# Designs tried in a protein design chat: VHH binders against Fructose-bisphosphate aldolase 1 (cfxA). Part 40

Target 1, 359 residues: Fructose-bisphosphate aldolase 1 (cfxA), of Cereibacter sphaeroides (Rhodobacter sphaeroides) (p27995)
Amino acid sequence: MALITLRQLLDHAAERLQGYGVPAFNINNMEQGLAILAAARACDAPVIASRGARSYAGDIMLRHIVEALAEMYPQIPICLHQDHGNNEATCLSAIRHGFTSVMMDGSLQADMKTVASYDYNVDITRRVTDAAHWVGASVEGELGVLGSLEKGEAEAEDGSGAEGKLDHSQMLTDPDQAVEFVQATRVDALAIAMGTSHGAYKFSRKPDGEILAMRVIEEIHARLPATHLVMHGSSSVAARLQDLINAHGADMPQTYGVPVEEIERGIRHGVRKVNIDTDCRMALTGQFRKVAMESPKEFDARKFMIPAMKEMEALVRDRFERFGTAGNASKITVIPMDDMAKRYASGALDPAVATAKAA
Key: E = the ipSAE of ESMFold2; O = the ipSAE of OpenDDE; V2 = 0.75 times the mean of E and O plus 0.25 times the DockQ between their complexes.

## First folded at step 21 (VHH; framework vhh_rezetamig_d1)

Design v1 (from t1 with Y34R; at its last look DockQ between E and O 0.60; V2 from the best seeds 0.00; counts 0 for: pae O 5.7 > 2)
Fold by OpenDDE, look of step 21:
Structure v1 (fold): chain B 359 residues (1-359), chain A 121 residues (1-121)
Amino acid sequence: as target 1 above (359 residues)
Amino acid sequence: QLQLQESGPGLVKPSETLSLTCTVSGGSISSRTRYWGWIRQPPGKGLEWIGHIYRTGSTYYNPSLENRVTISVDTSKNQFSLKLSSVTAADTAVYYCARNPEYYEGYYDYRGQGTLVTVSS
């Protein structure tokens, strides 16, 4: 079965009577992939399998893992997505290796550390978008810098993150600028900066509107109702998972993530892709630790991984259900990338020009 | 205010099927943002997640019980139910219906007062 593009999947998500969100789960190994697809199969959900900025398994291995998963679960549309591409070469390399979607993170320079100018972001994202669309691949752009509004800093978990102190204006996507950005670049999805950050330590308290600016999503959606918005760093870091980990030999400080309710709020306002990685990590390692602690004589990795996978599967399934993803896999007929390329070429997928409501 | 109330027999014979119903008031079980399920606490033991049902009708069960457990929902009555077949003394517990019962840990945001179900001949 052909892998699905991000654009097709998110279009489908948007077009449903009740629009839904698709979680993008990071996939680094076989076990994660299996857990994700098991959940997907169980609740009939399409999948975004996302590779982070840093490769753990490598392009070849990951490609083959996803291909294997696609073969094992032919009924499940899978979007293989490159997260936080840093330049043209990275994005195109991903496409060459079978990725159907790439994120060009032009919010940062190619070093993935230096905040980029708007012009830089537009230029590089546009170039990537043009190239990707020629072959039918989807492109996610990012406007604004991900980071903690509390700290004024970004957190780099996978090698991508701004260094130094950031101004809040840099960390919040400007809604008006978003309109211009989408028009100029023609990205298929737009990652929004609204106070989320990568990792488990997103917030020091239960987030409110001051440190998680969901209003930004709403404002952008109002201006770009047809643009698929993406929430990054949107693990919820549930207390349960923290407890699971800490009860079994870890010392994770108390932290807060993005409440699922807020994600759902985002979905009601145009969010169609939700990046989740930390929750999955915590699920896996939590159960892994549990096994390690409770079965100190166990040395078979499978005995660790099976419970870990099950925990992750449960988490993934929950997100599919709550985001409305569940029940949609069977409704999707995957369009080959070559056909997507034709659609792009025809202009059919160009961003809708926001008709300025005449004040 | 959301309220959950368990109902069903407090005594079940071995090998029979335990049946409980949860009546939800003050909120709809059809909410997209919620799932509904059951947890139990055997005497002297911690909370155990049994399973839950999503609005889609999809269910997720504790693997240790999945072959014996059926959770169903009746949206017209704003109720959901638990069936546990082939019960043994080990199934004696206080049973709670809950909103968003988290798997394995017995977490919940809302639950009923609980009902003791004793398995005895």
Scores: ipSAE 0.021, ipTM 0.421, lowest interface PAE 5.7, mean pLDDT 92
Fold by ESMFold2, look of step 21:
Structure v1 (fold): chain B 359 residues (1-359), chain A 121 residues (1-121)
Amino acid sequence: as target 1 above (359 residues)
Amino acid sequence: QLQLQESGPGLVKPSETLSLTCTVSGGSISSRTRYWGWIRQPPGKGLEWIGHIYRTGSTYYNPSLENRVTISVDTSKNQFSLKLSSVTAADTAVYYCARNPEYYEGYYDYRGQGTLVTVSS
């Protein structure tokens, strides 16, 4: 019944002969949880179940949903992660309620709107890692701010994210600062700002390396080969899902997400966690809308949600397969959080930086 | 250049199993970014998606056919296959193998020349 920590899971992902990525799925209700875990069992894939920045169900309900899923699927390691924590109280509250992983987003101040200084980010993130590691919980940090390089601006989603015009230096993680940040904060994973943004309205055209600044990931990985990188704002915004929604009463402008090929490129270069939310929400809403329009006399909520869950399961299976996550659940033995705490205390999990050979 | 070639019997008796193989050349079926699938076109009708498979064996099937269809992949031979059981005259169609950049139906970027399969006594 023990939930897996993010650190153990991402270490496993990095230690395989071919490194793999783990999609992190936001769970807002029972139906999402059921669809994700059905896909995980079908693929033999470990799962990161996230509470998003804008909580719908709250920590307690999500913990119980995940506990029930772990009981239903005892062979599947589940990491319960709190995303985009705005201060140490939010992060520590999640840990107290049973989360094995938290994100302290010190790239923004506590209002989740104002870009924070580097010193603020280091200070608040280190305070969270110190406390979390004493009890074995994992911490994700963020250096840089999410924003579209195409438009030079950001928008918030679910109450999280800067809004308005941003400078390119605010939207891209500096590799030299990344080294310093990891050493100072001891984060288990680092979210990279690389030109992605939250929400369904990500890009006006299909992005490539110039828009995504994928070279940032490659350079950071070269300097921090043992640090697990995280891609936020990385839903692909599948064309089918946009078409499904718009055919059934929505009016969403055509947009593009991060191509799966570019996500796989990131995974080859040290990305181990990839946040997926928008595509999942579009899958559920699209099928719900379809049933509502095609069966106007239907009143049973299950008749709406079952097709929605099937659409989401198909998406989730694809991500487990393409990210290389599939086939790994059965290879993992979960380490209890108390034992992870001992590993942190011993120094075995301390950050390391690549040492260049003298020329 | 990527080429897809269907092979298999052109005539199948009712109640038997339709079996086709697609041989891929000029590209690898082990691609991490592509699905491999089957579509068909009955006489005088539009294209119908049958299903597709990922290099690992993960499958997606048209719900209307899923109880009768099996798609398999053999990465060592660079081939994938279709079996459709319990066929009737309604299964008479031109069958195409196809490559799909997406996990869902409707977005084929390459397909074979097609092979007519007739279901008849």
Scores: ipSAE 0.211, ipTM 0.676, lowest interface PAE 5.5, mean pLDDT 85
ESMFold2 (binder alone), look of step 21: mean pLDDT 83; pTM 0.850

Design v2 (from t1 with S31K; at its last look DockQ between E and O 0.47; V2 from the best seeds 0.00; counts 0 for: pae E 3.5 > 2)
Fold by OpenDDE, look of step 21:
Structure v2 (fold): chain B 359 residues (1-359), chain A 121 residues (1-121)
Amino acid sequence: as target 1 above (359 residues)
Amino acid sequence: QLQLQESGPGLVKPSETLSLTCTVSGGSISKRTYYWGWIRQPPGKGLEWIGHIYRTGSTYYNPSLENRVTISVDTSKNQFSLKLSSVTAADTAVYYCARNPEYYEGYYDYRGQGTLVTVSS
């Protein structure tokens, strides 16, 4: 089964009577992949398999993992997505290795640490978008810098994160600028900065509108109703998972993630992709720790991984259901990338120019 | 305060269908992102997850019971139900309806008082 592009998948998500969101789960190993696809099969859900900025398994291994998964689950559309690409070479390399979608994170320079100018972001994202679209691959752009509004700092995950103090203006996507950005770059999806950050320690308290600016999403959606929006750093960091981990030998400070209800709110306002990694990590490692603690003589990795996978699967299923992803895999006929390329070439997928209501 | 209450016959004959209803009060089944489920505890045994239903109607069952279990929801009555077909003595248990805030078969934040269902000829 051919891998699906991000654009096709998100178009489908948007076109449904009740638009739905698709969680993008990071896949670093076989077990994560299996857990995700098991959940997907159970829920009839399409999958975005996301590779982080830094590769744990490497491009080749990950490709083959996803290929294996595609073979094992031929009925499940899988989008293989490169998360937080830092330059053209990285993005194109991903495409060369079978990725059907790439994120060009032009919010940062190629070092993945320095905040980039708007012009830099537009230029590099446009170049990547042009190149990707020539071969039918989808492109996600990012406008604004991910980080904590409380701290004024970004957390680095997998090597990607702004260094230094950030202003709120840098950490919140400007809605008007978003319009310009989408028009200039023609990205297929736009990652929004609204106070989310990578990792488990997103918020020091239950987030409210001051530290999780969902209004930004709503404002952007109002201006760009046809643009697929992406929420990054959107693990919820459930108390249950924290408890699971801490009950079994960890010492995680109390933390808060993005409430699922807020994600759902986002989905109602144009969010079609939701990045989730930390929750999955916590699920896996929580159960892993549990096994380690409860079975101190156990040394078979499989006995650790099986419960871990089950926990992750449960989490994934929950997200598929809550985001409305469940039940949609069977409704999708995957369009080959070559055909997507033709669609791009025809202009059919160009961003809709907001016709200025003639005053 | 959310309350769950099981109702149904306490005695079922072998090979018949066990039918229970859970009435939810103090909250709406349709408005919240919860799973509504059933668990049971046979005499002298631990709790066993039977299954749950999501607000959308999606059902998830214990694989060991999947072929015999049907869970349904009636949003108009704010109720959900359990049907277990082809019961045997092994199905004798205290049955609980429960609310699950997450997809996790072992975790419920609210549970009914339970109702004993005995399978006996």
Scores: ipSAE 0.501, ipTM 0.795, lowest interface PAE 1.5, mean pLDDT 93
Fold by ESMFold2, look of step 21:
Structure v2 (fold): chain B 359 residues (1-359), chain A 121 residues (1-121)
Amino acid sequence: as target 1 above (359 residues)
Amino acid sequence: QLQLQESGPGLVKPSETLSLTCTVSGGSISKRTYYWGWIRQPPGKGLEWIGHIYRTGSTYYNPSLENRVTISVDTSKNQFSLKLSSVTAADTAVYYCARNPEYYEGYYDYRGQGTLVTVSS
């Protein structure tokens, strides 16, 4: 019944001969949790279940939902992760409620809108990692801000993100600074800014901009092979799901996301965690709306939710297959947080930096 | 340039199994992250999705056919196949193999020329 930490899970993902990625799915209710775990069992895939910044369920409810899922699916390792934490109190509260992983997003100030200085980010993130590692919890940090590399505009992920125009230094992670940041903070995983945003890959495929973003991932991974990279803002925003929703009573403007092919490319270059939320919510909402419109006399909520959960399950299975996550749950033995804490205390999990002589 | 070519018997007896193979050239099933699938068009009717398969063997099937459909992939031959069991005259159609960049039906970017399969005594 012990939940897996993010550090253990992503170490496992990186240590395979062909490294894999793990999708991190936001969970806001029981139905999402059931759809995700049904897919995980079908694919033999470990799961990252995330609380997003705008989650309405709260830490206590999500902890108990995930505990129930772990009892129902004892063969599936589940990491319970708090995403985009705005300060130490948020992160430590999640750990106290049983989260095995937290993100301290020090790239923004506590309002989650104002871009923070590098020194602020290092200081607050180090304070969180010190505390989390004492009890064996994993910490994800973030260096850089979500935004369109082509347009220079900020974007939000689940209600967290800068507003307005950004300059290049705010949107794209500097590899030299990434090495310094990881050494100073000892994060287990690093979310990097690489220009993943609405429209960047669709409106204009500038070879320099596209090449530069992927080279940032490659350079950071080459220098920090033991630090796991995280992609945020990575939903594909599938056109079919938008069309499904709009055909059944919605009026969503056309939007675009990150092609799954680009996510897979990131995984081949050291990305180990990929945040997925929008597509999952669209799958549920679209199917729910379809039933409502096609069966206007139906009143049983389960008649709406069961097809919606099946639609989400199909999406989640795809991500487990494409990211290489499938087939790995049965190969993992969960390390309890008390034992992870001993590993952190011994220095066994300290950051490692690759040198030119190793290349 | 990617090309898909259907092959298999054009006549199948009722209650037997319809079997088709799609040969992929100018692209690789194992190296790309696409779904490889089958669609059909019965006489006088629209296109109907049958199902598709990922390079790992993971399948999605049309619920109305899933009890009779098996799609398989042979990455060493760069081929994928369709078996539809217990056929009736209602299964007479032009069958197409297709590539789908998405896991869901209806988004095909390449398809074969099609092959007519007639179910008749």
Scores: ipSAE 0.387, ipTM 0.763, lowest interface PAE 3.5, mean pLDDT 85
ESMFold2 (binder alone), look of step 21: mean pLDDT 85; pTM 0.862

Design v3 (from t1 with H52R; at its last look DockQ between E and O 0.52; V2 from the best seeds 0.00; counts 0 for: pae E 12.8 > 2)
Fold by OpenDDE, look of step 21:
Structure v3 (fold): chain B 359 residues (1-359), chain A 121 residues (1-121)
Amino acid sequence: as target 1 above (359 residues)
Amino acid sequence: QLQLQESGPGLVKPSETLSLTCTVSGGSISSRTYYWGWIRQPPGKGLEWIGRIYRTGSTYYNPSLENRVTISVDTSKNQFSLKLSSVTAADTAVYYCARNPEYYEGYYDYRGQGTLVTVSS
């Protein structure tokens, strides 16, 4: 089965009677890939396999992992997505290496640390979008800076994060600006800044509307009902996983992530892609630690990885189900990228200009 | 208030099929947020996860029981059920229906009061 582009997948998600969200799981190694696809097969879910800003395995290895997975699970549409691309070269390189989707994170400059101007963001995202669409690849843009509204800071756990103190205005996507951004860039999906951050320490308490601004999603969706919205940093960081980890030799402080209910809320309001990485990390390492503590003589990595994979698989499956992703893989017909390129060229996939209902 | 109630026979003969039903009140099993399932506690043993089901009918079972377990959901009745085939004395336990039963360490959000099922000739 051919890899699917993000646009195709999210269109499908949006077109269903009950629109659904697709979790984008980071994939760094074989075990993660296997866990994800095992879950996908079990519940008939399409997959977004996302590579973070920093490569662990490298482009070549990751490509081959995903190709292997595609071969092993031919019935599962897989979108290979480059997360948080920092410039044209990075995005195009990803496409060259078989990525069917790329994120151009123009919210930051190419150093992935400096907050970028709106104009910078529009320009670079537009260039990437144009180039990607020429070959049928999808593009996700980002407007606003990801970070904690509580701290006024971004976390750079994955190599991408704004440095310094951020103003709330920078950390919340402006709905009106979002309209302009989508029109100017023609991105296939828009990552929204609403108080989420990467990593496990997203919130110091159960989030409310003050620190997780789901209203921003709703407002943007109202203005851009046809635009696929993306929630970043949307691990839930369940207490169970925290307990699992801390019971087995770790000392992570109590933290809170994005409640699943809030993600569901987002999905009801146009969110079609949900980035999840921390939960998967915690699942894997939690079980890994458990094995390490309970079997201190064990030295076979497989004995650690098997339960780790199982834990991750369970988590992934849970998200597929709760987000409505489950049951949709078999309903998707993958369109080749060359054909997608033609669709882009025809203008058929251009953003719909929401005519502001004259209140 | 969410309530779960197990129902079914308390005695099952060896080789027969254990059948239980969970009736949920104060909440809907059709919710996207939750899955439902079964856990059990044999006498003198810890909690064992049996499996879960999602509102769509998607199931996930304990591998040790997978071949014998069937969980089903009836959204119209706000119920879900457990069938365990080919039971033996080892299947004697207090059975609990639960919301969000997790396979690890017997986690759950809510559970019923439990029902003792004894496998005996």
Scores: ipSAE 0.021, ipTM 0.453, lowest interface PAE 5.2, mean pLDDT 92
Fold by ESMFold2, look of step 21:
Structure v3 (fold): chain B 359 residues (1-359), chain A 121 residues (1-121)
Amino acid sequence: as target 1 above (359 residues)
Amino acid sequence: QLQLQESGPGLVKPSETLSLTCTVSGGSISSRTYYWGWIRQPPGKGLEWIGRIYRTGSTYYNPSLENRVTISVDTSKNQFSLKLSSVTAADTAVYYCARNPEYYEGYYDYRGQGTLVTVSS
C-alpha cells in the first residue's frame, strides 16, 4: 500500500466541514507501531508515524516497520514523517528511504542547538522544499524556537532544541515573518512557536491561553489558511501517567503539559498536526514499571510489553477521538508520490496568502 | 453551571438488567472535549469505574465488567445511559454519572449526587 504524504493528509483535515487535527506519534519500535495502528484501525483514523530528532531505530528500520504495518493495516493511510531534520542531506536521505514527509528545522543551525537567523532558515528550508517537491514529498518548516514562556528558557530533548535563556521574540512566531517565510519556501506545513517546550517537565502550573499565546495561531491561520499549522511539545503529561510512573519506582516532580482542551482549541483555530511523544513514552514506561514491581519473578518480555502496548493504544485512541481524526481513514484515497509531484510542478499547491477583510 | 442527575429504578431483581439515565444540564454531551462516564460505590468499599462514552457513541469499559455493560448516548435529549446485565447482589451500589476530561478510569471533574441501586429478590 502507498504511503500518504503529509500534504494530502493535512489538506483532507482542513477541507472537511469540521476541520480536524492529526496526532503525529513517534515510533521507535515494533510495539509502538502495533499499538498505534491497532488504535487507528479501531478508530478508522489516518496516522502520522514520526521519526524523532534523535534516531533510535534509524530510517531504514523505520521504513520497514511502517511497510509491515501498512501490509497489516491496508485500510489505514500512513504518513511516514522525519522530524527535526538538521540539513538537506538528512532530509533527502529520509526521502530516499521512503519517507513521504520531512521537516527541515532551519530555526536552528545544523548542530540543532544554535538559534539560526531568519535568512538562514529561509534559505535552507527553500532548498529542501524544492528538492522534496520534485519527487512529491511534503516539507514541514519551523519558524520560532520552542521554549517555555513561563520560564523564558529552552531545554533540549534527545539532542534537539536550543538551550539556555531565550528572548520572548525567539519563542513566539512573528505572523508577518510567517507569511514571508511560507511564500519564500513553499512549505506544506509550518511548526510555530507559541510557548510550548519539549519533555515531561513543561510548566509549573496548568497552562491556559495566556501561557500558550494562542492568538499567534489565530493570526497566522487567518493569513495562511492553506498552510497547515503544527504544534510541537504538545503532550498533555496527564496526571494519571505521572501517578502510574511514580507509584512504580520513579521520582517525577509534579508538572503540567498542554491540556487536551487547549490542543483542541488550537485545532479549532487552524492547527492540523499535533506532535505527541512524551505521553506515549510515559504510558509505555509506566506499565512496564508496574509489571516489573508487581511481578518480580517475571522474565518473559511479552508479559511486560503487552500491557504497555494496551496503555499506549488507549492513549492513542483518546487522541484520535478528541482531535476529530477518528472516522476519516475510510474517506481518504491515497495519492501516490509521483502524482503529488505533478501537482507541485503545476503550481496547484503553491502557497496562498489571505488578505484580511473588514468585519 | 454543569449539573449531572441520575435517574432510574432503585431496586432490581437478580439476573435482570440494571438501567440508569444521566441527564446533563448546563453543558452539552456533544462537546468534543469531554467523555461521559459511570462510576459506582458498593457498600463499605471505594469507588469503582464502570466505563465511559464519547459523543460519537465510542465506548471504553472497565475490563472486569465489559461483558455486562452497555453505555449509550442520546444527544437530542442531552442524556447518556448505563445498562448492566445479569446483576447479582454484588452489583448493589450507589451509582454516579460523571464527566471525564481524560479516558482513564476513575478520573472525573464533575459527578452527580448518586442513586442507590439495590439488587435483591
Scores: ipSAE 0.000, ipTM 0.366, lowest interface PAE 12.8, mean pLDDT 83
ESMFold2 (binder alone), look of step 21: mean pLDDT 86; pTM 0.881

Design v4 (from t1 with I29F; at its last look DockQ between E and O 0.47; V2 from the best seeds 0.00; counts 0 for: pae E 2.9 > 2)
Fold by ESMFold2, look of step 21:
Structure v4 (fold): chain B 359 residues (1-359), chain A 121 residues (1-121)
Amino acid sequence: as target 1 above (359 residues)
Amino acid sequence: QLQLQESGPGLVKPSETLSLTCTVSGGSFSSRTYYWGWIRQPPGKGLEWIGHIYRTGSTYYNPSLENRVTISVDTSKNQFSLKLSSVTAADTAVYYCARNPEYYEGYYDYRGQGTLVTVSS
């Protein structure tokens, strides 16, 4: 079964009458994969399966997990995506292992900690894009650095991302630079900095468009209507999930994530990929902790993981529904990477930029 | 402005199916934000979540009831419904329809006035 590229999937998401978004879920083990695909089957939804910034299972294991899932769920298009690649070798290695999409995160230097210059970002991202497109793989780039506008801080996830105090301008993507960046690099998707942060500790109050700088999304989309925008750090961190974990042995301070209604607003304005990881971790860990506390004599790992997978499946179904992803898997015929490569070579997938408005 | 109104028979015989309809006025199912659900309160007891449904027909049910419950939508009438099969006296309760901005129980921001359903011969 051929995996779908990110470009094909997000083009499909943008072509529907009302447009939809696609959640991208990190997969670290078999159980997460099974929960995500069970939800996808139930919702008739295509899937983006991501290798997180820290490669827990490794590319080879993830490729085999995804191959098995594709065999079990042949009706569901699956995009295998490498997140936050730190250099060309990381991205090309993922492609060699069967990933159909990679992210070159040139907003940071190779250490994935130090904020990089715009010129560095353009140069390394263009090199990855050139190589990936020759073989039909999709490339996501990032312009700006993730961090909370409320706190003026970033927080790393899995050893990737800036930490500590950031200048507010570093945490927002410059729309003028976004146009230049897309033209120079030919990325298929652009992760934008808009005031979100990695991790579970995002905001001290319920965020709205003011805190999230939603104007950045709207302006970039107006100028780049055909470029698919990506939201990172976009888990809701819902009160239920915090309560579930804290009732069962965790000590997580009250915080707020990105409300789903603000994600839906982003989708209306050109967001097509929404990275979801923290919510899934909390759903799994919360149910695992609940079983451990309520059944203290239980020692069979399956008795912990089955309820955890069920909680994750419920969350994933909600995201497929509320992002409009549901109902679309059966409408997609996967284009193999070799054919995507021909499309890139023809220029059919080159960036489109809105021209200056007429007087 | 949003109002939810329960309707249906107030008396149901044991082993039969309880059937209720909620009529939504001042709002519609077009929003991607909300779930539409049912809760109940047995006499002298607290509120119990039954389940809810999304605009696409996707449902979440209380595990203790899921084998007996069906929730559905009728967008042409701006209504959603509850069917609870094989009822017993334990299903006697005030039934409320409700709106929920979350996929899980406990976060209802609007609910109806409730309707008493008694299960009795």
Scores: ipSAE 0.440, ipTM 0.796, lowest interface PAE 2.9, mean pLDDT 86
Fold by OpenDDE, look of step 21:
Structure v4 (fold): chain B 359 residues (1-359), chain A 121 residues (1-121)
Amino acid sequence: as target 1 above (359 residues)
Amino acid sequence: QLQLQESGPGLVKPSETLSLTCTVSGGSFSSRTYYWGWIRQPPGKGLEWIGHIYRTGSTYYNPSLENRVTISVDTSKNQFSLKLSSVTAADTAVYYCARNPEYYEGYYDYRGQGTLVTVSS
């Protein structure tokens, strides 16, 4: 089964009577992949398999993992997505290795640490978008810098994160600028900065509108109703998982993530892709720790991984259900990338120019 | 306040189908947050998860019971039901309906009082 592009998948998500969101789960190993696809099969859900900025398994291994998964689950559309690409070479390399979608994170310079100018972001994202579209691959752009509004800092995960103090203006996507950005770059999806950050320690308290600016999403959606929006750093970091981990030998400080309800709110306002990684990590490692603590003589990795996978699968299923992803895999006929390329070439997938309502 | 109440026959013959209904008051199946499920406790044994259902009708069952279990919802009555076919003495247990705020088979925030179902000829 051919891998699906991000654009096709998100178009499908948007076109449904009740638009739905698609969680993008990071896949670093076989077990994560299996857990995700098991959940996907159970829920009839399409999958975005995302590789983070830093590769744990490497491009080749990950490709083959996803290929294996595609073979094992031929009925499940899988989008293989490169998360937080830092330059053209990285993005194109991903495409060369079978990725059907790439994120060009031009919010940061190529070092993945320095905040980039708007012009830099537009230029590099446009170049990547042009190149990707020539071969039918989808492109996600990012406008604004991910980080904590409370701290004024970004958390680096997998090597990607702004260094230094950030202004709120840098950490919140400007809605008007978003319009210009989408028009200039023609990205297929736009990652929004709204106070989310990578990792488990997103918020020091239950987030409200001051530290999780969902209004930004709503404002952007109002201006760009046809643009697929992406929420990054959107693990919820459930108390249950924290408890699971801490009850079994960890010492995680109390933390808060993005409430699922807020994600659902986002989905109602044009969010079609939701990045989730930390929750999955916590699910896996929580159960892993549990096994380690409860079975101190156990040394078979499989005995650790099986419960871990089950926990992750449950989490994934929950997200598929909550986001409306469930039940949609069977409704999708995957369009080959070559055909997507033709669609791009024809202009059929160009961003809709908001016709200025003639006052 | 959310209340869950189990109802159904307390005695079922072997090979027949166990049928229970849970009546929910003070809550709605329309909520995106919750799963509605069944658990049971056989005499002298621990709690066993049977399965749950989501508002969309999606069901998840214990693999050990999957072939015999059907959970359904009646939104008009604020009820959901359990059917367990081909029962044996091993199915004798106190059955509980429960609400699960997460997709996790072992966690429920609300539970009914339970009803004893005995499988006996």
Scores: ipSAE 0.643, ipTM 0.851, lowest interface PAE 1.0, mean pLDDT 94
ESMFold2 (binder alone), look of step 21: mean pLDDT 84; pTM 0.861

